# VH-VL binders against q86i44, part 10

Target 1, 197 residues: q86i44
Amino acid sequence: MSGQNILKCKKCQLEITNKIITNHNSDTFHEQCFVCKLCSTPISDPYFTDKETGDFYCAKCEVIRNDQSKPLRESLGFCSLCYKYFRQNEDILTIDLERYHIGCLKCTICKKGINNEKYYREKMTSKLSNYCCEDCFEKVDKCNGCNSMTLGQTLLAMGKNYHANCFKCFKCSEIIKPNSPYSINKQTNTPSCQKCN
Short names: E, the ipSAE of ESMFold2; O, the ipSAE of OpenDDE; V2, 0.75 times the mean of E and O plus 0.25 times the DockQ between their complexes.

## First folded at step 2 (VH-VL)

Design m01f (framework fv_pamlectabart; at its last look DockQ between E and O 0.01; V2 from the best seeds 0.00; counts 0 for: pae E 17.0 > 2, off the site)
Fold by ESMFold2, look of step 2:
Structure m01f (fold): chain C 197 residues (1-197), chain A 124 residues (1-124), chain B 107 residues (1-107)
Amino acid sequence: as target 1 above (197 residues)
Amino acid sequence: EVQLVESGGGLVQPGGSLRLSCAASGFTFSSYWISWVRQAPGKGLVWVGEINSDSSSTNYAPSLKDKFTISRDNAKNTLYLQMNSLRAEDTAVYYCARDLSGYEYVTIRSFDYWGQGTLVTVSS
Amino acid sequence: EIVMTQSPATLSVSPGERATLSCKASQSVSSNVAWYQQKPGQAPRALIYGASTRATGIPARFSGSGSGTEFTLTISSLQSEDFAVYYCQQYNNWPLTFGAGTKLELK
């Protein structure tokens, strides 16, 4: 009998006696069976399969089948943080040429989304910033070294808040690191490092 | 924070089977395509296969079709890789990787978050 | 299947220098290319999508360019943490394919 490598079409399960069409998973098909269900064009990459029916859909017809608004959403672009398309009439926040959904960036203090209203920025590194909404800015503690807001981790020294890099010896201006000893001039309320005390 | 954690790796005899898991957290798992990618020791990255967001479509590297099966359980936020008929060349670190592909993302099919991987060793 | 050819296989550079990594596709992949960084013992990290779009948190010293068949990753001023293996990946056609990698090592 015929027990050698007789190929069967994965879609219709009948023998393939003519041209063999192979997909990227090495499944084999009749030429007429490997076509889009909606438009009947021959399937090429990329394509989609309905696992319940086994039907194939070309990229154009899959968009029609699942999301007729997709071409519009592609033209509106993506959020730089979550990579989802923007929806029609959605507010978009632009910072440093990056685009975000309203709410993808968060206020460091209240965790509400940063919006197109006033916001305040604390640049921490070349690529990392903290943000603060206007409401929280009115309540945020200021650094007693530079008088700018303190959003990230702070150093509590002499009963006041400082940025870690803003607590400096009054005499030499060198940073006094956390856990480093220092002296206080009580008349001027100023710190001195060990070398300058 | 987005996290993917692979598990289930280990030592397997040639011809054996192994099932890997990838636990997802920090994102809407059911909205994303997920891929498995492997890396043999000292070698480059090789795509294994993918599954779309609702499990209606899976695709595999041609040499791994019928040998490997990708599935997911969206209620448990877990991706699976069933590996059968394992051979020595299947020895690799296996990563799960979040593909931006989905019906919302059909134009971006790249991997923005990766797990730390799980080692599969096929020996003896 | 689309072959992604990376060159050079190894690039020896010093911190502060400019590194230029090449990735060539065996047929047009439009702009459907991503780049990844992988440090020893770590998972890959996404750098670039769409040939030129930086992933979130990737510093501006990383830039990508190209379309069609030729793509370039440029690191304009190398930092000590940038010594790693870099992979390109196409997502224009199935199967998804990666280049063999370029190892960026300290001179």
Scores: ipSAE 0.000, ipTM 0.435, lowest interface PAE 17.0, mean pLDDT 80
Fold by OpenDDE, look of step 2:
Structure m01f (fold): chain C 197 residues (1-197), chain A 124 residues (1-124), chain B 107 residues (1-107)
Amino acid sequence: as target 1 above (197 residues)
Amino acid sequence: EVQLVESGGGLVQPGGSLRLSCAASGFTFSSYWISWVRQAPGKGLVWVGEINSDSSSTNYAPSLKDKFTISRDNAKNTLYLQMNSLRAEDTAVYYCARDLSGYEYVTIRSFDYWGQGTLVTVSS
Amino acid sequence: EIVMTQSPATLSVSPGERATLSCKASQSVSSNVAWYQQKPGQAPRALIYGASTRATGIPARFSGSGSGTEFTLTISSLQSEDFAVYYCQQYNNWPLTFGAGTKLELK
């Protein structure tokens, strides 16, 4: 066993010999270690980490943790991003019926809080959207497919960035999924799916 | 302010029946699991049972399952404990306690608010 | 059912001192443990959820730790109002079960 690349769980510091969970920081965990501290539910996005203890909390339990008053919860609600309850005098940003504290949403580019209604949202298939502030908008790369800004994960093909749903076969216009085989026409520099090859 | 108030306790003969009530206020009653917990004089806490938000689920301590029934009326913000075939060993202060998990977000069956309790004495 | 064993049954401590209360589960209960304080003639009060999460309004001197089968409640500096009975409770499995309690008394 000596000399083997042993993976250790960041939570318990023990060797991982079974299923490996990797978080956004590339830290590795046992499946049983990457769970909510309160309810022991397996962690999924979004989740929160206690800065002092390092414990993980699911979004639902985080709401509980942040609950200072039940009447407050029932009357004002909480931020869809940070899951802290709104205070009476706090400024709130509403986007697509979701409410956020001012500043909770961050620009994907500069990481500054979005504080006003002047923002841009990336076109994504995911329910989660990336946002861009007004200052960074002109600096953002555009998708070669739809000509809209690219903020999140993109597919790089032929030296250009594409949204996942924007990388399409030139012949049949079907979406070429990530890691799917495709061919490039060297003359036209366009992609073709396997069916059209 | 969250408030739970138990009532219905008193003296009952062995073999008798009693129905306890717990009146809730200050929160959305229909969104919470609620439990009964009892404490014999000078003894520790013993979980009796629980009921979920819409009464579709109830759980009981194994020893009490056949003679105790928990129910609720969300329109009246009231929790009930029907006790039958009472014995001396059932003598205790009975508490209603709200589960921490509101709106059934998670299954945290711990209790953040408690009533003052109501005393049930089973004696001949 | 899961048996929660608290030790010691009685703990005598002086004001200002540290108190350490133990709770052991007969089987793993993950972190699904709560702690309660009860004073004479009063209903229990929640202290800790999820083994280590302090309830709202609970002083910082109270802390919980542990996972699996071993759990600890610690009071870093005892105040006069802290003398009471403390209960641990598991909510990992039905039926829900409490420990027998630890009485914290004035030395």
Scores: ipSAE 0.008, ipTM 0.569, lowest interface PAE 8.4, mean pLDDT 85
ESMFold2 (binder alone), look of step 2: mean pLDDT 91; pTM 0.934

Design m08f (framework fv_pamlectabart; at its last look DockQ between E and O 0.04; V2 from the best seeds 0.00; counts 0 for: pae E 17.8 > 2, placed apart)
Fold by OpenDDE, look of step 2:
Structure m08f (fold): chain C 197 residues (1-197), chain A 124 residues (1-124), chain B 107 residues (1-107)
Amino acid sequence: as target 1 above (197 residues)
Amino acid sequence: EVQLVESGGGLVQPGGSLRLSCAASGFTFSDYWISWVRQAPGKGLVWVGEINPDSSSTNYAPSLKDKFTISRDNAKNTLYLQMNSLRAEDTAVYYCARQTYEVTISGDRYFDYWGQGTLVTVSS
Amino acid sequence: EIVMTQSPATLSVSPGERATLSCKASQSVSSYVAWYQQKPGQAPRALIYGASTRATGIPARFSGSGSGTEFTLTISSLQSEDFAVYYCQQYNSYPLTFGAGTKLELK
């Protein structure tokens, strides 16, 4: 045991000296810590984790929670992604007047939760956006059309990525839609729409 | 091509249990919210519930309460629906349906791709 | 729950004609409405989302409009393959809810 890192419980953060429970994420727990918060039943798949408290819930109790939470959602507000209610004094992320749990909105690249410290947004339309954490931002490929980051679905043409609205005919500047026919000028390596071809 | 294939449907007695599966292919399964939607014979569509990418969150139709449990195995690209205490009114074609990838202001929860469905018949 | 009411229950239209389908929400759902087409023995197909945006691969003859509580699906010129059941769905609030559907049939 000398020189080895002590094994700690993910739930209580204390050393595990007895039976070790390991979940599907390779997290380790005391046997008494990996139980449902409501019914105290040992956790088995599927189970759910409350993002606010870190508590575990069995499948049965999770359904109960969802059903009972409707009044709270109406009174306290709720996350625009998971629709779970906000707790009092909970730190939330607000984007364009919409509210999110911290960590509920995820980076499209690494899938880590977005926090309110720093994030980047790729606005695809007036309603659609992709999000990127600070860690991934510098690694993200850029659109050959607008030179902005590409997080979501892109069009690959001539070995380069384009936002859907950024792939344009070189001659008439009209957007070439996905799956629409276009030609490539071999000399200039630029796309042209069917009308301009 | 995006594909969803449901399986596990069949005949079950009242009070019985059944587990449905939905096999996904043609997209990154672990990036998407997935829902179950059912349709009784000759009737309309009814949302059953949804699960988020990492299984940390599920939502269910209140009318179904604690009878149904949705889970997923991202390593197997498979969605599950555990149905318990089945009744005759649970007889339906059950569809798995993918929700949109992109994030809208309030989150999009429409279904851009559907499986062919699997029939569950609850009868004595 | 938000109730989505579709009208008419059945709509008889001739090929080449315009079809207008209505969907009303019991309360405001903003623009968070989708439309689906379902043919007999097939799964639903997404037509419109965000009340007015066509899904990928959907012909231009399909259009959606509306906001708040009143929504409309329009087929400008009906083709033979358009005869089916159409459903509206709101995703503004849980639980997600569908209309009862409108059956578009050949006149």
Scores: ipSAE 0.000, ipTM 0.508, lowest interface PAE 12.5, mean pLDDT 86
Fold by ESMFold2, look of step 2:
Structure m08f (fold): chain C 197 residues (1-197), chain A 124 residues (1-124), chain B 107 residues (1-107)
Amino acid sequence: as target 1 above (197 residues)
Amino acid sequence: EVQLVESGGGLVQPGGSLRLSCAASGFTFSDYWISWVRQAPGKGLVWVGEINPDSSSTNYAPSLKDKFTISRDNAKNTLYLQMNSLRAEDTAVYYCARQTYEVTISGDRYFDYWGQGTLVTVSS
Amino acid sequence: EIVMTQSPATLSVSPGERATLSCKASQSVSSYVAWYQQKPGQAPRALIYGASTRATGIPARFSGSGSGTEFTLTISSLQSEDFAVYYCQQYNSYPLTFGAGTKLELK
């Protein structure tokens, strides 16, 4: 049997009439109720709940609120990866205005720390990147579409590796999806999608 | 297909101003550092300057710093070069050139794709 | 500013021969050197970066070597389409600078 069920926000216990936010346990919240108590950012995994107050904390703010050394080092800032405050005279790696402990940012391939030496980046999103040290970059496969390293999901096309979004029709530049048909121009060794065929 | 197309070149008198544009397509323009490079007729390549993805950092050849201004509009996928107080020695083909993926510390700053260039002629 | 000195200014060679182009930096640039090919009326094309790494689509006959102040571009079996001007460029320090070029001519 079916019926109307009113969704209640687990934080405030009031009816949700608009956008519904759900967590991993299928609890439902108002958009404004599922935010970090300290910084007000929307909550995503991983997050922390204060069992006494029910307040949520993002990973960054959980580390900050529990760091017993913050009164002595707060003005020095904190690592963008581990969220620990920097110590006085500690070496700092700065990449794209984000600051890291030496060694916190690691080569995606060999897991050695990036120590302010030559490195290579592959952007996955505007905020997420893979990094590669010089030694590993010399050995890693490159995308035959853009000549950047292929550390994420790749596809094999025409006997070569490509990023998922870099195998494109030569004529229209539209992405040729995996398992989609395409033609090959033998004189230029270039692919064409069915639309441009 | 990565494509860079320069425009706005032409004849201009000494002391004049000119604005060049570079239209980008076939890649995510907002992820890349872009440079201007020029080449006087029959001469070699000279780097003019560069701009980072969000326009928070620009660098110029020292002799051109107060004379040229680089800007970008990521919504239009377009790079600009504003040139002021032009002289005969500024006569050149002006190229826009894409640098490799965004790097703020030591890394690749070479130019993997170039436009076809636009000619600027400064003459009386 | 780092001066990149290319030699020779002009090199006359025949197809099938080996061409060796030199580039010297006025101070150390580590391995931060690129090489470009430019044909008449065309934009430059990247050949080599990081002193020795071939750009995508560049034939194996092109190779680069060197570190510090001395750099070499080698074309091991010259093809007819390889007659062009070649530029080295350093990207160790601002301002980015190019050499004056080496013109590769058919003998």
Scores: ipSAE 0.000, ipTM 0.428, lowest interface PAE 17.8, mean pLDDT 80
ESMFold2 (binder alone), look of step 2: mean pLDDT 91; pTM 0.936

## First folded at step 4 (VH-VL)

Design a01 (framework fv_guselkumab)
Fold by ESMFold2-Fast, scan of step 4:
Structure a01 (fold): chain C 197 residues (1-197), chain A 125 residues (1-125), chain B 111 residues (1-111)
Amino acid sequence: as target 1 above (197 residues)
Amino acid sequence: EVQLVQSGAEVKKPGESLKISCKGSGYSFTDYWIGWVRQMPGKGLEWMGIIYPGDSDTRYSPSFQGQVTISADKSISTAYLQWSSLKASDTAMYYCARGPSYEIEVTFGSYFDYWGQGTLVTVSS
Amino acid sequence: QSVLTQPPSVSGAPGQRVTISCTGSSSNIGAGYDVHWYQQLPGTAPKLLIYGNSNRPSGVPDRFSGSKSGTSASLAITGLQSEDEADYYCQSYDSSLSGYVFGGGTKLTVL
């Protein structure tokens, strides 16, 4: 039951009697009125508002909505990286159930599009992975700690590249974290953490 | 040097369980897939499955799904192939082999560069 | 049987050339997946002989060469020697099975 100090939803202009959602402008909404029109997910910053309808769109769906090709290819789906629709009879690269335009994936080393060429992908548990074309794979640096390829973010230490978890103290084998102090043994050229100095 | 060392030969009866091992050395064990390949006496090579020890991501061939279990213990750089109940038709040489250091679903396919010496499993009554 | 088809046997005399075929389909070799070859000497584990259709690992003589065309691949062995007597397997990847596939193997006899 509502009473004094009636709150109205800015989108629908009707009284709010249940859960109240407030945006950064202090506008109030029904929970069901402050969602993305296309994906129905609750809105969070950044978001966009259609002036004619008052509907809200999350950043991802705003890109999809403004794709001029939508009426011609909406049934073909869209690229998971650029969020634009696929063209009819276009070749599509599928990785881990996500679909991509040929060329939307860029080589981490040379920054050129991977376009129907052989590629290498760093083994990752996430869908955001580092990719490498065939030419660059032959040139890619190895992690100095584990001797496996380094495509993503690496720690540069002692003039060499390391995976974050591969730069370890020689004495205690604990990981030496980025920006943590360490010493180099002059005879063996090996690192030691602050505790083992 | 890169080396895969497999456990010794096994002689078992039908219905018994078995777990054989493949120990990697000379490289970062968690950064390469390990595949298992069966070779029945006088027959060709059959891919059984593959595991990435870094996250235990495991893929099986359709013929071996549910027939065996592939696992790995990265703390001792060892991969395993296990049967809950052996049958006479499991008599074969079993090889482990090192796969790629990248995703196996690449546009050109991948291969096995280093192989274990094999484990002979004989199942008879 | 096997997804990739190889002749069961091939033979040649010392110094001669032999070729071993590997025939696939549109879901493997025909889909663009590379073909790799393994040599298995009697009583030993398989050894990588050719990778990526035509590349040789260090230590493999240039007498061994690979090629690929359409849905098929071939392994050529020139200057046959008695120590080449072995089983040879092709291997590719199959998109419909989402996995690795081997040929049935070819036994090479040096006469």
Scores: ipSAE 0.000, ipTM 0.480, lowest interface PAE 12.9, mean pLDDT 80

Design a02 (framework fv_guselkumab)
Fold by ESMFold2-Fast, scan of step 4:
Structure a02 (fold): chain C 197 residues (1-197), chain A 125 residues (1-125), chain B 111 residues (1-111)
Amino acid sequence: as target 1 above (197 residues)
Amino acid sequence: EVQLVQSGAEVKKPGESLKISCKGSGYSFTDYWIGWVRQMPGKGLEWMGIIYPGDSDTRYSPSFQGQVTISADKSISTAYLQWSSLKASDTAMYYCARGPSYEIDVTFGSYFDYWGQGTLVTVSS
Amino acid sequence: QSVLTQPPSVSGAPGQRVTISCTGSSSNIGAGYDVHWYQQLPGTAPKLLIYGNSNRPSGVPDRFSGSKSGTSASLAITGLQSEDEADYYCQSYDSSLSGYVFGGGTKLTVL
């Protein structure tokens, strides 16, 4: 009632006897009532409220709950790029223990979707890797040391392209630094650093 | 020359925590992934996980996800493998090994060119 | 068991040839992923023996060679010597497991 000076939780309408959480609208909540419905993490801006239930959702979980796909068993999980749940019988691409919708990963060169066929990856950042399909990998200059695509700067040695860290001594496997001297075994056509020659 | 030097042997009881180390030298530590490989007594090699020290990006084998924590401190060129609660089944030799460089496809060019000497972990009551 | 299948043991006399197979599937070797080989001498850490299917690192004699076809790879050792006694492991990548996989290992005995 309006005549009482008791602080009530806006979500559950019960008296707050412990820690009080206040949002920017000056609404008050129990600590346990101002949490994301899906992940149970304490709410911070930005957040979203379901008008029918009054439940709160953090930004990540708002994307997940609005997925047109029906939620499946927890074991199916969600895509690491778009954060939407996998549907049953949906093809899932798994790379380095992260899971993706087939349509979410595209070849950096030709922009075609990556399927369950062989693909090539060059890590660019902690959050993003560049991917290349088999067809593009055959056309792009490849590192002669690792046989992977070269998207950045390369070392030209023995008439071939190498990633800086892939031009290695045949005998000791240490990287031959740019502008460092090396020898070529003419019978095997392999490089060796000066200390192994 | 490239070296990976691991911490010494450990003898622990079930339920105890443990953190073992792998220190790299002779190369740019932040430019190469560091992998961890388990070898149980008389058994083969099992990949556990891999970390890129430059940004601490870490990938785990499904069998080891949640069982161990892999981390790195790039300021001292050291990678770590940690257990919160050891089990007798964790008794094994643990190797660290240098993986691909940041410019190499971690999926295809991925092999381990330099290995640490191993850390023997014995867990018994 | 292991995702990549190797014979548990092979043996040969000095000077002979032995071959160690590594059999995979469509999710690893059959998908085109490279095969690498490691040698583990008794009581020591593994050492890279062959990388990228057929390349030898420094210090590895030409008696060791690697090959790959279809879903399988092979390590051949010619002119077998007593110091070749070791465990040999193949390694590749498996897309269904999203991780690195090792063969079960092959113990080579020189008798």
Scores: ipSAE 0.000, ipTM 0.438, lowest interface PAE 17.1, mean pLDDT 78

Design a03 (framework fv_guselkumab)
Fold by ESMFold2-Fast, scan of step 4:
Structure a03 (fold): chain C 197 residues (1-197), chain A 125 residues (1-125), chain B 111 residues (1-111)
Amino acid sequence: as target 1 above (197 residues)
Amino acid sequence: EVQLVQSGAEVKKPGESLKISCKGSGYSFTDYWIGWVRQMPGKGLEWMGIIYPGDSDTRYSPSFQGQVTISADKSISTAYLQWSSLKASDTAMYYCARGPSYEITVTWGSYFDYWGQGTLVTVSS
Amino acid sequence: QSVLTQPPSVSGAPGQRVTISCTGSSSNIGAGYDVHWYQQLPGTAPKLLIYGNSNRPSGVPDRFSGSKSGTSASLAITGLQSEDEADYYCQSYDSSLSGYVFGGGTKLTVL
């Protein structure tokens, strides 16, 4: 018995008789059907699909089509979080040499944009740290090892919160990692790792 | 209740060393930066530097980097400003002031809320 | 030389309104950093008068108000009183210096 092996374009639903383009999901397209809607350039990763129209957009054109606040000719660069262009004379928040719209940085606690209000950063060595707004600042817990804010995930040990790198053996000063065994000296109320116990 | 108390006035000669102090009380000393500000006679305020006593992270104004040393002893809630060799141009009132409780590199809104009474340093031959 | 520019002096009569300007640049006020104001009475340490552009600490009369626009900020004093004679300093943060900057100070004289 013979079968038919017909490949159809997912975009136009017609048979593909020429070059076949395959995406990451193994969907097949005519070469001319797998292009950016705005710039007509052949699609390459990363790309975006409009869920209501099914049209494709390259990374650059996705940013452009979603930024209706500023003409491309007046572009002052991009926000590092939302990838939308800045307007002239717009207030820009600069942290660690990266630029952000006021309000694109969100409070870790309440999830609202930080905007023009005072904000606080968990003191970290990382490029982008955890932030909280002024209203949430008084509600943040302190690390019992370093006595600074804890905005991200913490290790709960001995009934208290610690940054992962702040819970240390009293005898050798090595970090006691999450889910690692440790003992407590009841007289001094200090932790010691398995090696030093 | 929050107080910053500074050491007394000093009269020194050029070339002498000096260490002045600022003792905090009424708050968690290790949770706030302590800044140092100079005011030369009849002149305005100049920020010199700032220290976070919790980890001794210290930042200096470019004009004061290498000219002074800022340190803190958290066991006695005291910050220090030190000169290895004083000059006549160091004659000024020196203030300590409590800075933010957050990281200063992202100091949207960072200010000095409580100030010490000042330490007058006179350097003359 | 100050990074933030203030007039060296301003004057007013009792009951009048006085405004003190603080002019910065794109690396400080223009970069979005808040402006704070300090009052220094003769022979005393500076005292925080306004923080976060327009907020007053407890105990500061509502006659004192602050505002910020673009690269500049202003301190307004209404209902001027003889007790307001003092030096006033603005302060912000400068990203190019990675540190705090003060204005040169303004001496307020009540006529």
Scores: ipSAE 0.000, ipTM 0.431, lowest interface PAE 21.3, mean pLDDT 79

Design a04 (framework fv_guselkumab)
Fold by ESMFold2-Fast, scan of step 4:
Structure a04 (fold): chain C 197 residues (1-197), chain A 125 residues (1-125), chain B 111 residues (1-111)
Amino acid sequence: as target 1 above (197 residues)
Amino acid sequence: EVQLVQSGAEVKKPGESLKISCKGSGYSFTDYWIGWVRQMPGKGLEWMGIIYPGDSDTRYSPSFQGQVTISADKSISTAYLQWSSLKASDTAMYYCARGPSYEITVTYGSYFDYWGQGTLVTVSS
Amino acid sequence: QSVLTQPPSVSGAPGQRVTISCTGSSSNIGAGYDVHWYQQLPGTAPKLLIYGNSNRPSGVPDRFSGSKSGTSASLAITGLQSEDEADYYCQSYDSSLSGYVFGGGTKLTVL
């Protein structure tokens, strides 16, 4: 194709040959150049620009950046719950090789901060976990399907609690959804969905 | 009763592939990480990596990243450690061990409470 | 060279007390990470002996105790018995390696 105008990234001053990001002032950027310096998340309004470096910061990270009372420990990365960096003289909790601020952990049941007390974790996904304090742990129901603690929403089926994805048909292994009909094999005490008997 | 049962001893030549197994029983397999630990003859323990069988989230030690593959099949409660091409320096006892669960406190996490009996791998020409 | 340093051997007579040290650095024990201990009897797999610095799993006698101070941890064994003859390993987490680390191991000989 013939002559298209070449756009330069306002951040790095180099030609943009891939996806172009445009801000409200009609400035153009490489996708990788229009990200928050601290959390690497793509920028959306409102955002802040460091006038000396030209680096961008999202609203959350601007608050962190302006607090200079304690240096950032950038080599440790950011908290897996709040996505903010750790600071010097701050206690760091490590769970399954992931790092968390102590203040980010609150009991799902009683909503109190953990405060260096023993606490327990329910891993829902690689990126999502629920937590409870020691006082609440013994009161927590376990999922009858996987035998793990239940802090989030559960299904009550056959007089037992299940994670949503743990109540399955014994014959076809398909998830039996809330309010869906199912039958019970009296000899094996196992559920089967309506289409499997 | 929690138990981890590993596959039997292997005798291999350099360049051969190998996949050893670790079968869990007596607990919910998808709720605990499974770690792999190497012990060379007459040497100490070296952590290789861990896998969470519920979603196959896998973490490797820097020394073993790219050297081995850790995987799991949750339908049969089995974790695996695999080499694409064995070296004589891979001669060792390999242990699987149950790691932390999301039901334990962070202050007691990062330890291995139950261990398999070990799989002896001998690589020689 | 292990990241966590243990003496290669220690010995004692039946009924005596022995202590096995585990020395780390600011990136592991010194950073506040817990220390756990394993016992490996000859020809067997390791067994969890102490977790979370000082806690005993069910079935571990109170003759075994753990402690942590600064960049180091210690395993103490009182009332030594012949069946205590084994290799002992400490284990923690290292932030610079982003992973678990073991000590080099200590062979306990009961005279």
Scores: ipSAE 0.000, ipTM 0.460, lowest interface PAE 13.4, mean pLDDT 80

